# VHH binders against Protein AAR2 homolog, part 9

Target 1, 357 residues: Protein AAR2 homolog, of Caenorhabditis elegans (q09305)
Amino acid sequence: MGGALPPEIVDYMYRNGAFLLFLGFPQASEFGIDYKSWKTGEKFMGLKMIPPGVHFVYCSIKSAPRIGFFHNFKAGEILVKKWNTESETFEDEEVPTDQISEKKRQLKNMDSSLAPYPYENYRSWYGLTDFITADTVERIHPILGRITSQAELVSLETEFMENAEKEHKDSHFRNRVDRENPVRTRFTDQHGLPIMKIREGYEIRFQDIPPLTVSQNRVGIEYSDRLYRLLRALGGDWKQLLAEMQIAFVCFLQGQVFEGFEQWKRIIHLMSCCPNSLGSEKELFMSFIRVLFFQLKECPTDFFVDIVSRDNFLTTTLSMLFANVRDSAHAGDDLKKKTAQFKQYLTNQFKWDFNCD

## First folded at step 5 (VHH; framework vhh_7yz9_2)

Design k92 (from k01 with F102I)
Fold by ESMFold2-Fast, scan of step 5:
Structure k92 (fold): chain B 357 residues (1-357), chain A 121 residues (1-121)
Amino acid sequence: as target 1 above (357 residues)
Amino acid sequence: QWQLVESGGGLVQAGGSLRLSCTASGFTFSDYAMGWYRQTAGNEREWVAFISDSGSTYYADSVKGRFTISRDNAKNTVYLQMNSLKPEDTAVYYCAAGDSWIYDESEYDYWGQGTPVTVSS
């Protein structure tokens, strides 16, 4: 057979690949898609031969934080982004349906300015993103259409004044609030510094998931109930939970977004503390192990030493998962077998000890 | 013990249709990618069609527009609907399942015994 994918699949993707035009982006700046990033050349205008499906595009200039977005590309789609040098961000541009054929013809004339999608990493990318759909991106992606590695913050006072202006449609209201010392006082912390929050429209819209706890005093019924409530909030679609786990991981690993790391850990902890759900949610748990396998495979060993291993989070949390599946009267043979194989893989690959706690 | 059982092969005249079925047991079917391969006399085994665990379908150029792959997770079965059959489609058709542990279209974990299809001119 040979190769990562059958030649017929590669040919299909080449013929039905999508285009990204990224106009006006500075040369000698970082640009990336999925697994690969590079410094842009003089003639860089975008990407060609993007496989249909979800991809993560990101960039940065000089020492600025990474900025990126998820997009579900359709076969033959042309997506246009324009870089704004003053705001150091990108803007969307729609291609009218009646102009698509003409635009495709023009793309052939700029082929030398379009970098090809890095197909050598596509299998690994698919393994990280196979649960993410267009619906997932629409639900989670920031309203303003971009994900930044450094949080876009606004003072509580500024947000209050902006909201007050919108609510009352009275521009002089802000001036009155600024003059009132008691209102200003409530917007500062104990050190006199402004209280900050993520600016409206910039937040990644993750689901609320129970906080991380290692308490053995919590009854398994409590976590299983919380899992069922979360699944209900997702319309009963357990695949959307795994899609969110994949979004969170990509945001952290490629996007360098800390909140992605926190959400990823919350999902792993929740899944590891639901012994009463192992039978009724067999498909979810089987697929969870597969998703986590691909995620951990992509992490370098020093990443775990410097970040995850330091907190003992994965060894402690996955020890709970392994014990819960092993000891379950409700978990089927398939899940027990797959979980044991996963435990063996992690023990061999990372030298982790899951019998410590 | 795992098993893939193919059925639906046989003799058909050019321009006719056949529906192949492959029923899986002994593993969690819904977590596996499924493929159809064929081997003609004197030739290497070639890929025909692929369906992912999420239902996305892909086809070899030689069968595009004529063959349709589908799956029924409730029945643990993958199907290959073959229309407008040609004498060159004569082959032994094999069902294959990819490891849910590792997504790998080139290295399947489970293979069926094959079902012969003969298209007369």
Scores: ipSAE 0.005, ipTM 0.196, lowest interface PAE 10.9, mean pLDDT 78

Design k93 (from k01 with F50Y)
Fold by ESMFold2-Fast, scan of step 5:
Formats: sequence, structure tokens, C-alpha cells
Structure k93 (fold): chain B 357 residues (1-357), chain A 121 residues (1-121)
Amino acid sequence: as target 1 above (357 residues)
Amino acid sequence: QWQLVESGGGLVQAGGSLRLSCTASGFTFSDYAMGWYRQTAGNEREWVAYISDSGSTYYADSVKGRFTISRDNAKNTVYLQMNSLKPEDTAVYYCAAGDSWFYDESEYDYWGQGTPVTVSS
């Protein structure tokens, strides 16, 4: 089903493809699905012919930060989202099972108001998402049902006050936040600035992977124990680790979510620092390189050079991966060959230098 | 309807040259990696050459230095220039298109019907 589809598949999808109704969304605003975005027209009410599987929908009004969601569409599904102009977000609208046939009839009457899914980009999308499943989305997606490009932040003091019974304890809370009260120190950092956190329910529920502490190559780095702990947290399903890598990348690339970029880098760094696992986790490492290949292929050369080369992340981290695979006594010839070819591809495509030790 | 149409095969004497062409229709050619495979009667299909969507090329050791793969995205065509042909190069040659990352046969989505190449001693 990649790229241009055969006519018989197009006909099948016209009959069995999914629908997204996105009701009340303003005209001349950004709307996107997967690889493609556009400005909405006057009669825009959603999408038709969505292929079954996982998709990422996103939108933005008046250059506001993007908001979006992942959804695993079933054949013939009708998903309804309603835009709330006051809150500048979307809400779910349930379609009762006994009304599905009537809704499909109504969709035929509004066909001209539904944009077709951009099938010309489906192959690229599939390459970015082939490890993502409905279970992956359920595990990672924010509880409140939306992903925001700008973090929804709340101060610790505000959160504390919101969780308190203000009516019952108002005088006590006022006294506790007095300027000389030790409770006020708990709500501020060492410079007296409010401590901020992501508001509950808005966080993308990524696995807890230690942050990047060193941007330079270090001899003797070995994180196979961390990889093992992570795989155990994922029920032993290594495919879910790659699915998370794909979610993180899409969040960054399409959703403009910086936390997605950070999680993507953490996964790449972890995978690049596990020389003792290269034999036992061969399928994971082979598939990891393939996933990363499709992700980097999707990005313009300039995009990553300006961001990651300045940070010296990809060139240094992948240099560690390439050296670890090359020098491994346990990595098979197939993994060594694919890794060497990937290194050559990146050198040719991006002009990156991996000859740093 | 997708299609890959191979041409340029035939009978050639050892030491000679042939240029195979494969023209694609029904899919976005520029998004696909292209490969050439060959098969002799009773044997498994053998990878020959690969060209990525970005133009990077890779060759089987048996043909390296003798064969050159290239593509023309404006014509939706991939080429295999075969020089210094040997009797051992006698096979049916197949064009393939897919998301294949470096010549994994299992990752190709589309295959041609094949074009026979016979190299006489």
C-alpha cells in the first residue's frame, strides 16, 4: 500500500476507508494528517478514505502552537471531533452503534466537504509508523486525548492550591505562602523563580529513559543493563521500543513537540551504547537501523544539520554505534554489513563525518 | 494498476555489453528504491544491484566493477549497464521496486516479469 495505490485498492478504500469528521474548525487554519498539511477551506468538515491503521492528526489556528492526536483507524470507522473555539481545542463526539449506517448516509451528502486522505504520501507515512499499534497509542498518548506542541505548564504553587479545599483552608494557605514562610521555598527554585511542571493529563507517557548527560564519546560506555530494564518495562516486546521511537519522532517532526525530540535522542543514544547486546538483540538492532534510516530519509538535509550537528549529537552518537558494531565479537556479519551500509548512506546523503573516535 | 516493464535483454557473446531498462507506472517512482535480481533455472533468485531513492548504489561482489545501476526519475526508469559479460551472467533479470533498505528481497513491493539474458562462450 505504499505511495500510488492500484485502482482496485483505491476502490476498496473508497468503500471501506475510515472517516474523520472535524466539525466547527475555522477556515484558513492549518489542518494536517500524517505527512501533509494545508489551510482549510470554507466547507471543510473532515477527511475521507483514511486507510486503516495509525495516523496523526494536527491543527493550528492563527499560528498558535499545534495540537493533535494519534488514532488507530479501523476499516469503515467514523471518528468525530468537534472544535471548541473558546478553549481552542477539540472534543470527542460519540457515534452510537445503531446510528452508524445513518451517519454513513449523511457522509455521502457532505462528500464535497471531506478532503481525501493524501495517498501520494502514504508510503512515507507507513515507513515512519510500521511498529506503532493501537496498544502503543493507548500506552503513550496523553490521558486528556491531545498532544500539544507547547507544553501546558503549571506552577507547583498553583497546582497545590488547585488540589486544596480552598473553602475549608483558605486562611491556612494564605498564611503558608507568606513571603517569609518555608512553604514558599518549596514552590520556587534556587533563584526564586516558580518551579514549573507539565499539567497532569497533558504529558506524553514516554518510558523513563535517563537524560543525555554526556554529548562526547566515552570509552567503555555500556548500557545493556538499561536496555534490559526498558525491555522488561515493555513486557519483553522490543517492537514497542521502536514503536515509541516512531511516536517520539512523529511528535517532533509533525507535532512540533520538543519532548518528542528529546525522547527520540535518548532512545538513539541508548541503542548506540549497548555493545554487549548486539548478538542477543540482533533483530532489535537490525530493525532499529531500518527505523532510523526511514526517519532520516524523511528530513531535509538542512533540517538536521542546523539542529543536531550544532549539538554534535547524531554524528557523535552514531559514531559510537558504528564503532561498537564494527568491533563487536558477537554481532553477526549481517548486522555489520547493514550498519556499514547505513554509515555510507548517511555520509553520502548528509555529508556527515563519522571518523571521529 | 502498477507495472514494471523490463527491456534490453537478449543474446550476447562473452565480453560483450547489454543495457537493461525497467520503466515503472502506477506508483511514485522517485519515492522507491530500485533493484535488479537474476535467476537461473532451478536456483534461488540472486541480488545483483541496488539504487536508493537518493541515488546511492550497491553491487553484488560477482558484478562489481562490471555492472552499473542508474535511474532517471523524469522517465520513471531504472537502468542496468552490463559490461564484460560472462557465461555465468546468463539468467532471467528482474526489476524490483520497494521500501527495501539495501537489497532485502522480502521488502520489495513490485516486481517485473523478467527479461532473459544469454551470454554465449
Scores: ipSAE 0.011, ipTM 0.315, lowest interface PAE 9.4, mean pLDDT 79

Design k94 (from k01 with F50W)
Fold by ESMFold2-Fast, scan of step 5:
Structure k94 (fold): chain B 357 residues (1-357), chain A 121 residues (1-121)
Amino acid sequence: as target 1 above (357 residues)
Amino acid sequence: QWQLVESGGGLVQAGGSLRLSCTASGFTFSDYAMGWYRQTAGNEREWVAWISDSGSTYYADSVKGRFTISRDNAKNTVYLQMNSLKPEDTAVYYCAAGDSWFYDESEYDYWGQGTPVTVSS
């Protein structure tokens, strides 16, 4: 196509694309949307021609940690964020419904100050986010409206004391020594170190999935009951589990958020340890493999060299998935065929060895 | 704007060979996986072969070892080399472009008009 979008697509995006005004953001600072980031120029005031749907916006000043947010843009929407130099974060500014037409007229005068959405990567972005909906964002996004790569932490003891003070009760509690480990208390781990968690309002509100353990990483383990409980917590909507997997991945890859990587691994491990549900949840497992395929396909090769070499997680966990599907009496031919093709793709592309066959 | 044009179909005797071609325009060919499907009268479309954007190939069990899918990104063309043809291979063959190996027609963004292949016994 000569490096240009078809005129019909440009005209459609101009009329139906969304706008992001990012006012007061410092020059020569990092700003990004989805796959692309750049340093802001002198006249930068935001983005135009944003396709309707979910996008991830992020920024950083100098070498500070990234901060960002997910937003489900509607056709023709105008989203306004203002940078606060004192707090070094952004704040929302609502556009009253009766002022929308006037704002659209003002945008025409600002066109040269608005960067166009990087449409050349949109197909890849869609493949990473096609299960994410406005409801997914509302459920998972931090209450304070931003995702930070370096989240604010608070000790479990400090949280308990703050809650006790707020309750205005005469109840008193003390730290109790763990019977099986005398160094462990209610507020300390097995090494006597404070138990830390993300401060309320800053956490990405992921579903509670048990952490990975070495003893659980083997063929023959069965977690279908855990999967069914999780699906019930999601109102029976299995697509929301995959949407959460997609949000976790984007948080890690683009947001540089470690908890996103941990949640992504927990979901993959859970899905790889459910042989008893392969028949009853066929659509979920078929779509899970598709989601993971697009995630692994679109990642930089350097990303997986480091991850695979350090943790052995993907090769070990996916070996369990492949064996469980292959050996299942409950999985249909479609799922078995798709899983075998995925295994072959990973073997060819990444030279990963799942079963020394 | 977009177009997929199949060619190379025709009449062939059992045991013979045909090479199908599909030339793409109106989208960035190298970004898409390409597949071949076939359909006989009264039946749903059946997946035949798939080639990823990176060149990995996959085949239906009915054609494995007999058919070879390949691509030439410089020519925006995908090929299906069909050897040891059987009467059961008689069908209209369709080219498709998309980022899925799910075997669902709805997973593909673009489809050709089809090219007929008849294998006589």
Scores: ipSAE 0.000, ipTM 0.283, lowest interface PAE 11.8, mean pLDDT 80

Design k95 (from k01 with G35A)
Fold by ESMFold2-Fast, scan of step 5:
Structure k95 (fold): chain B 357 residues (1-357), chain A 121 residues (1-121)
Amino acid sequence: as target 1 above (357 residues)
Amino acid sequence: QWQLVESGGGLVQAGGSLRLSCTASGFTFSDYAMAWYRQTAGNEREWVAFISDSGSTYYADSVKGRFTISRDNAKNTVYLQMNSLKPEDTAVYYCAAGDSWFYDESEYDYWGQGTPVTVSS
């Protein structure tokens, strides 16, 4: 399955592959792209021969939380990031279009300091990301240009006070800050704990999908109206829903991002509870099974025992999907056949039981 | 909804030529790389030729200099011109569409049903 690329393709990637310069990053620290991470050497300055398309880059120093970003690389692109030791994060640096040829010449002098893209995993990476486009990344990626494995949280009170202070400094037309009436503003929850939120600009901009509800009764569960509203929010482009599922999975698997795991589960649950749309959204459901197949194929059997199988989420939720497709009067024979084959694959590979209602 | 339809296969004498065509529908042809694969009974599919969305071409060593891949985006069609055919070229030929530089069978999203080519001596 992991056969080598022919020399002609390797030559193409050498001539037309993209570059990532990651300047000033500490030695002996974790750096990763897609499926692979390693500890950086003394000479490390970035990557070469990056295939065109979407990739996920991530890093961490010592035992700090991972930080990373998605980027859609174009052929021959040079992307530059600089590490800031004080903030323990990276910063963007633009390369002007008229200097690209000169920068490529400089990169040849740095070749020994650039690690090649790990091609042995590219097939698996493509299967996890083939619905993700530049538009998907632009829509979902945090405004501040980075994804952290632990969200940066701020108290509602702190945010209010910071905003009030900023308005005061611009004060020629200001309203007076009212220090005498703090009781008008509620900053604590029902248990007296501070109300926390993700700091502005740090949030991953996933679609708003209702939280999972624990249900032991599958009779009468029908969420096709929720699916149709979600598709409308995505401009009618069902491929963007699968692209978001892929972003969420990568954030969870490579980025170690809890919000990604929750969004991934919400999408799977929604797709598993839509018996009335199986005919009208046939292409979406066929492609959903393909996406999920590649996501589960790349995970070892113990992966879900440690993180998902404890809650029995996948076996319970996919049992609903399989029953809904099997019993549908609207699903075509091709979707029924593909779904049955997928069920058999999961049963054989993971020893999962889907016959418990 | 998507479809790839191969044509142009048949029986030909060694040293002869054939032109295979593959017409795409149901997706934006110009956004996809195209490839030709072939398969003989009892063997795995083998890659033959690749053309990127931008028109860059690559060939397996066994066909280099004899086969030419080309595309016509206005007609949503990819072609494989096969010259100096050998008995060893006898196979079912498949058209595939996928990512712009990827030639591996498992990474192509769309596949045709295949067209048989028999080369007699």
Scores: ipSAE 0.000, ipTM 0.183, lowest interface PAE 14.3, mean pLDDT 80

Design k96 (from k01 with F50V)
Fold by ESMFold2-Fast, scan of step 5:
Structure k96 (fold): chain B 357 residues (1-357), chain A 121 residues (1-121)
Amino acid sequence: as target 1 above (357 residues)
Amino acid sequence: QWQLVESGGGLVQAGGSLRLSCTASGFTFSDYAMGWYRQTAGNEREWVAVISDSGSTYYADSVKGRFTISRDNAKNTVYLQMNSLKPEDTAVYYCAAGDSWFYDESEYDYWGQGTPVTVSS
């Protein structure tokens, strides 16, 4: 007899649970939702009793890279996804409404083939995703409707030619680039190799934040102007910045997406280098610390050993945050108190040293 | 896996006293605010008392001066000492744990199964 779920959550799920029907997915393959993944059984056809709200679904066959998607489930919704065994991804064709109606009539007969949502992990999922909304998913999710852990790459030259052919139908452009003799061009690097980028439609549509460099981790940097530009790009909605931080973390943790990890680090670094904004953006900084607390709390002490120890990113960057808040004339006492409590929590939980000044 | 185990409920006469206990496992007790709530049949759950991770205490007006909440972090236990009990205190009493960042009842993450208290006149 284990711990009981909160009664209000159980009652809510009973009244409002959604369904995911995942048709044609191979047995003995990885399937996951939110916090939990498992190997599919012979009769697996999907999930029941999914809480309304945003969830992340992911899967992998034969140790292939994970693929997944975010979806905002409505109360009682039936989402139908079909697996394409040839392309080893989701079917591109939308499932017809008449077929969904047929599946709805079959739900009682399929109940034994539907796994229940893992409610024991729901509070942890909520803590990682409480700023994410349907609007966040629509803004950030790849246009092609799926997130892949391995980047879908295309050469800069190929992208340019595809765009030129669509715009102008000018095939003579191809004669301007020597593909068989690697001479430096605007489409090649200093070694004559093609410049690669994520294929259009596959990219997670994160906000443009400058990439990290060693010099950007120095104490005394001030990036409030960059933060204000970013907030303007988000329509002044600071909650969308934290929602993006949460999407990036989930993409990294559950999706195994490297770009999610990089965006998560960029956001933490930016937030740690804005001493002049600590008063004017007090609500954002208070909520930022709370979001980061839940993200780090959900990670076992050993989870980040390889990443944190090798990169030294969190200890260095958060040392800047802690010093900036401590020394601020603009930060209120409540932000200073919560920041000091967070620093103490991290020192006790992870044995990290933040006295780098 | 987390758990909250409540004890100490029962039948008591008006003017009497009871002490409720709630022992926590599966989370870092000292990082959490602990609260007591009560519910009567057909009514919503109402707040009784809260103790923060730092030991600050807050009470509902209906119990102030009669009930005392306390905690023992070494034993992972929160207590509710109920004195001068009234028939109106008859309810099922629940303990709850919330993040130390949230000292409001709406933010409790973990709940016990409840212990019944009946006050006879």
Scores: ipSAE 0.006, ipTM 0.229, lowest interface PAE 10.1, mean pLDDT 79

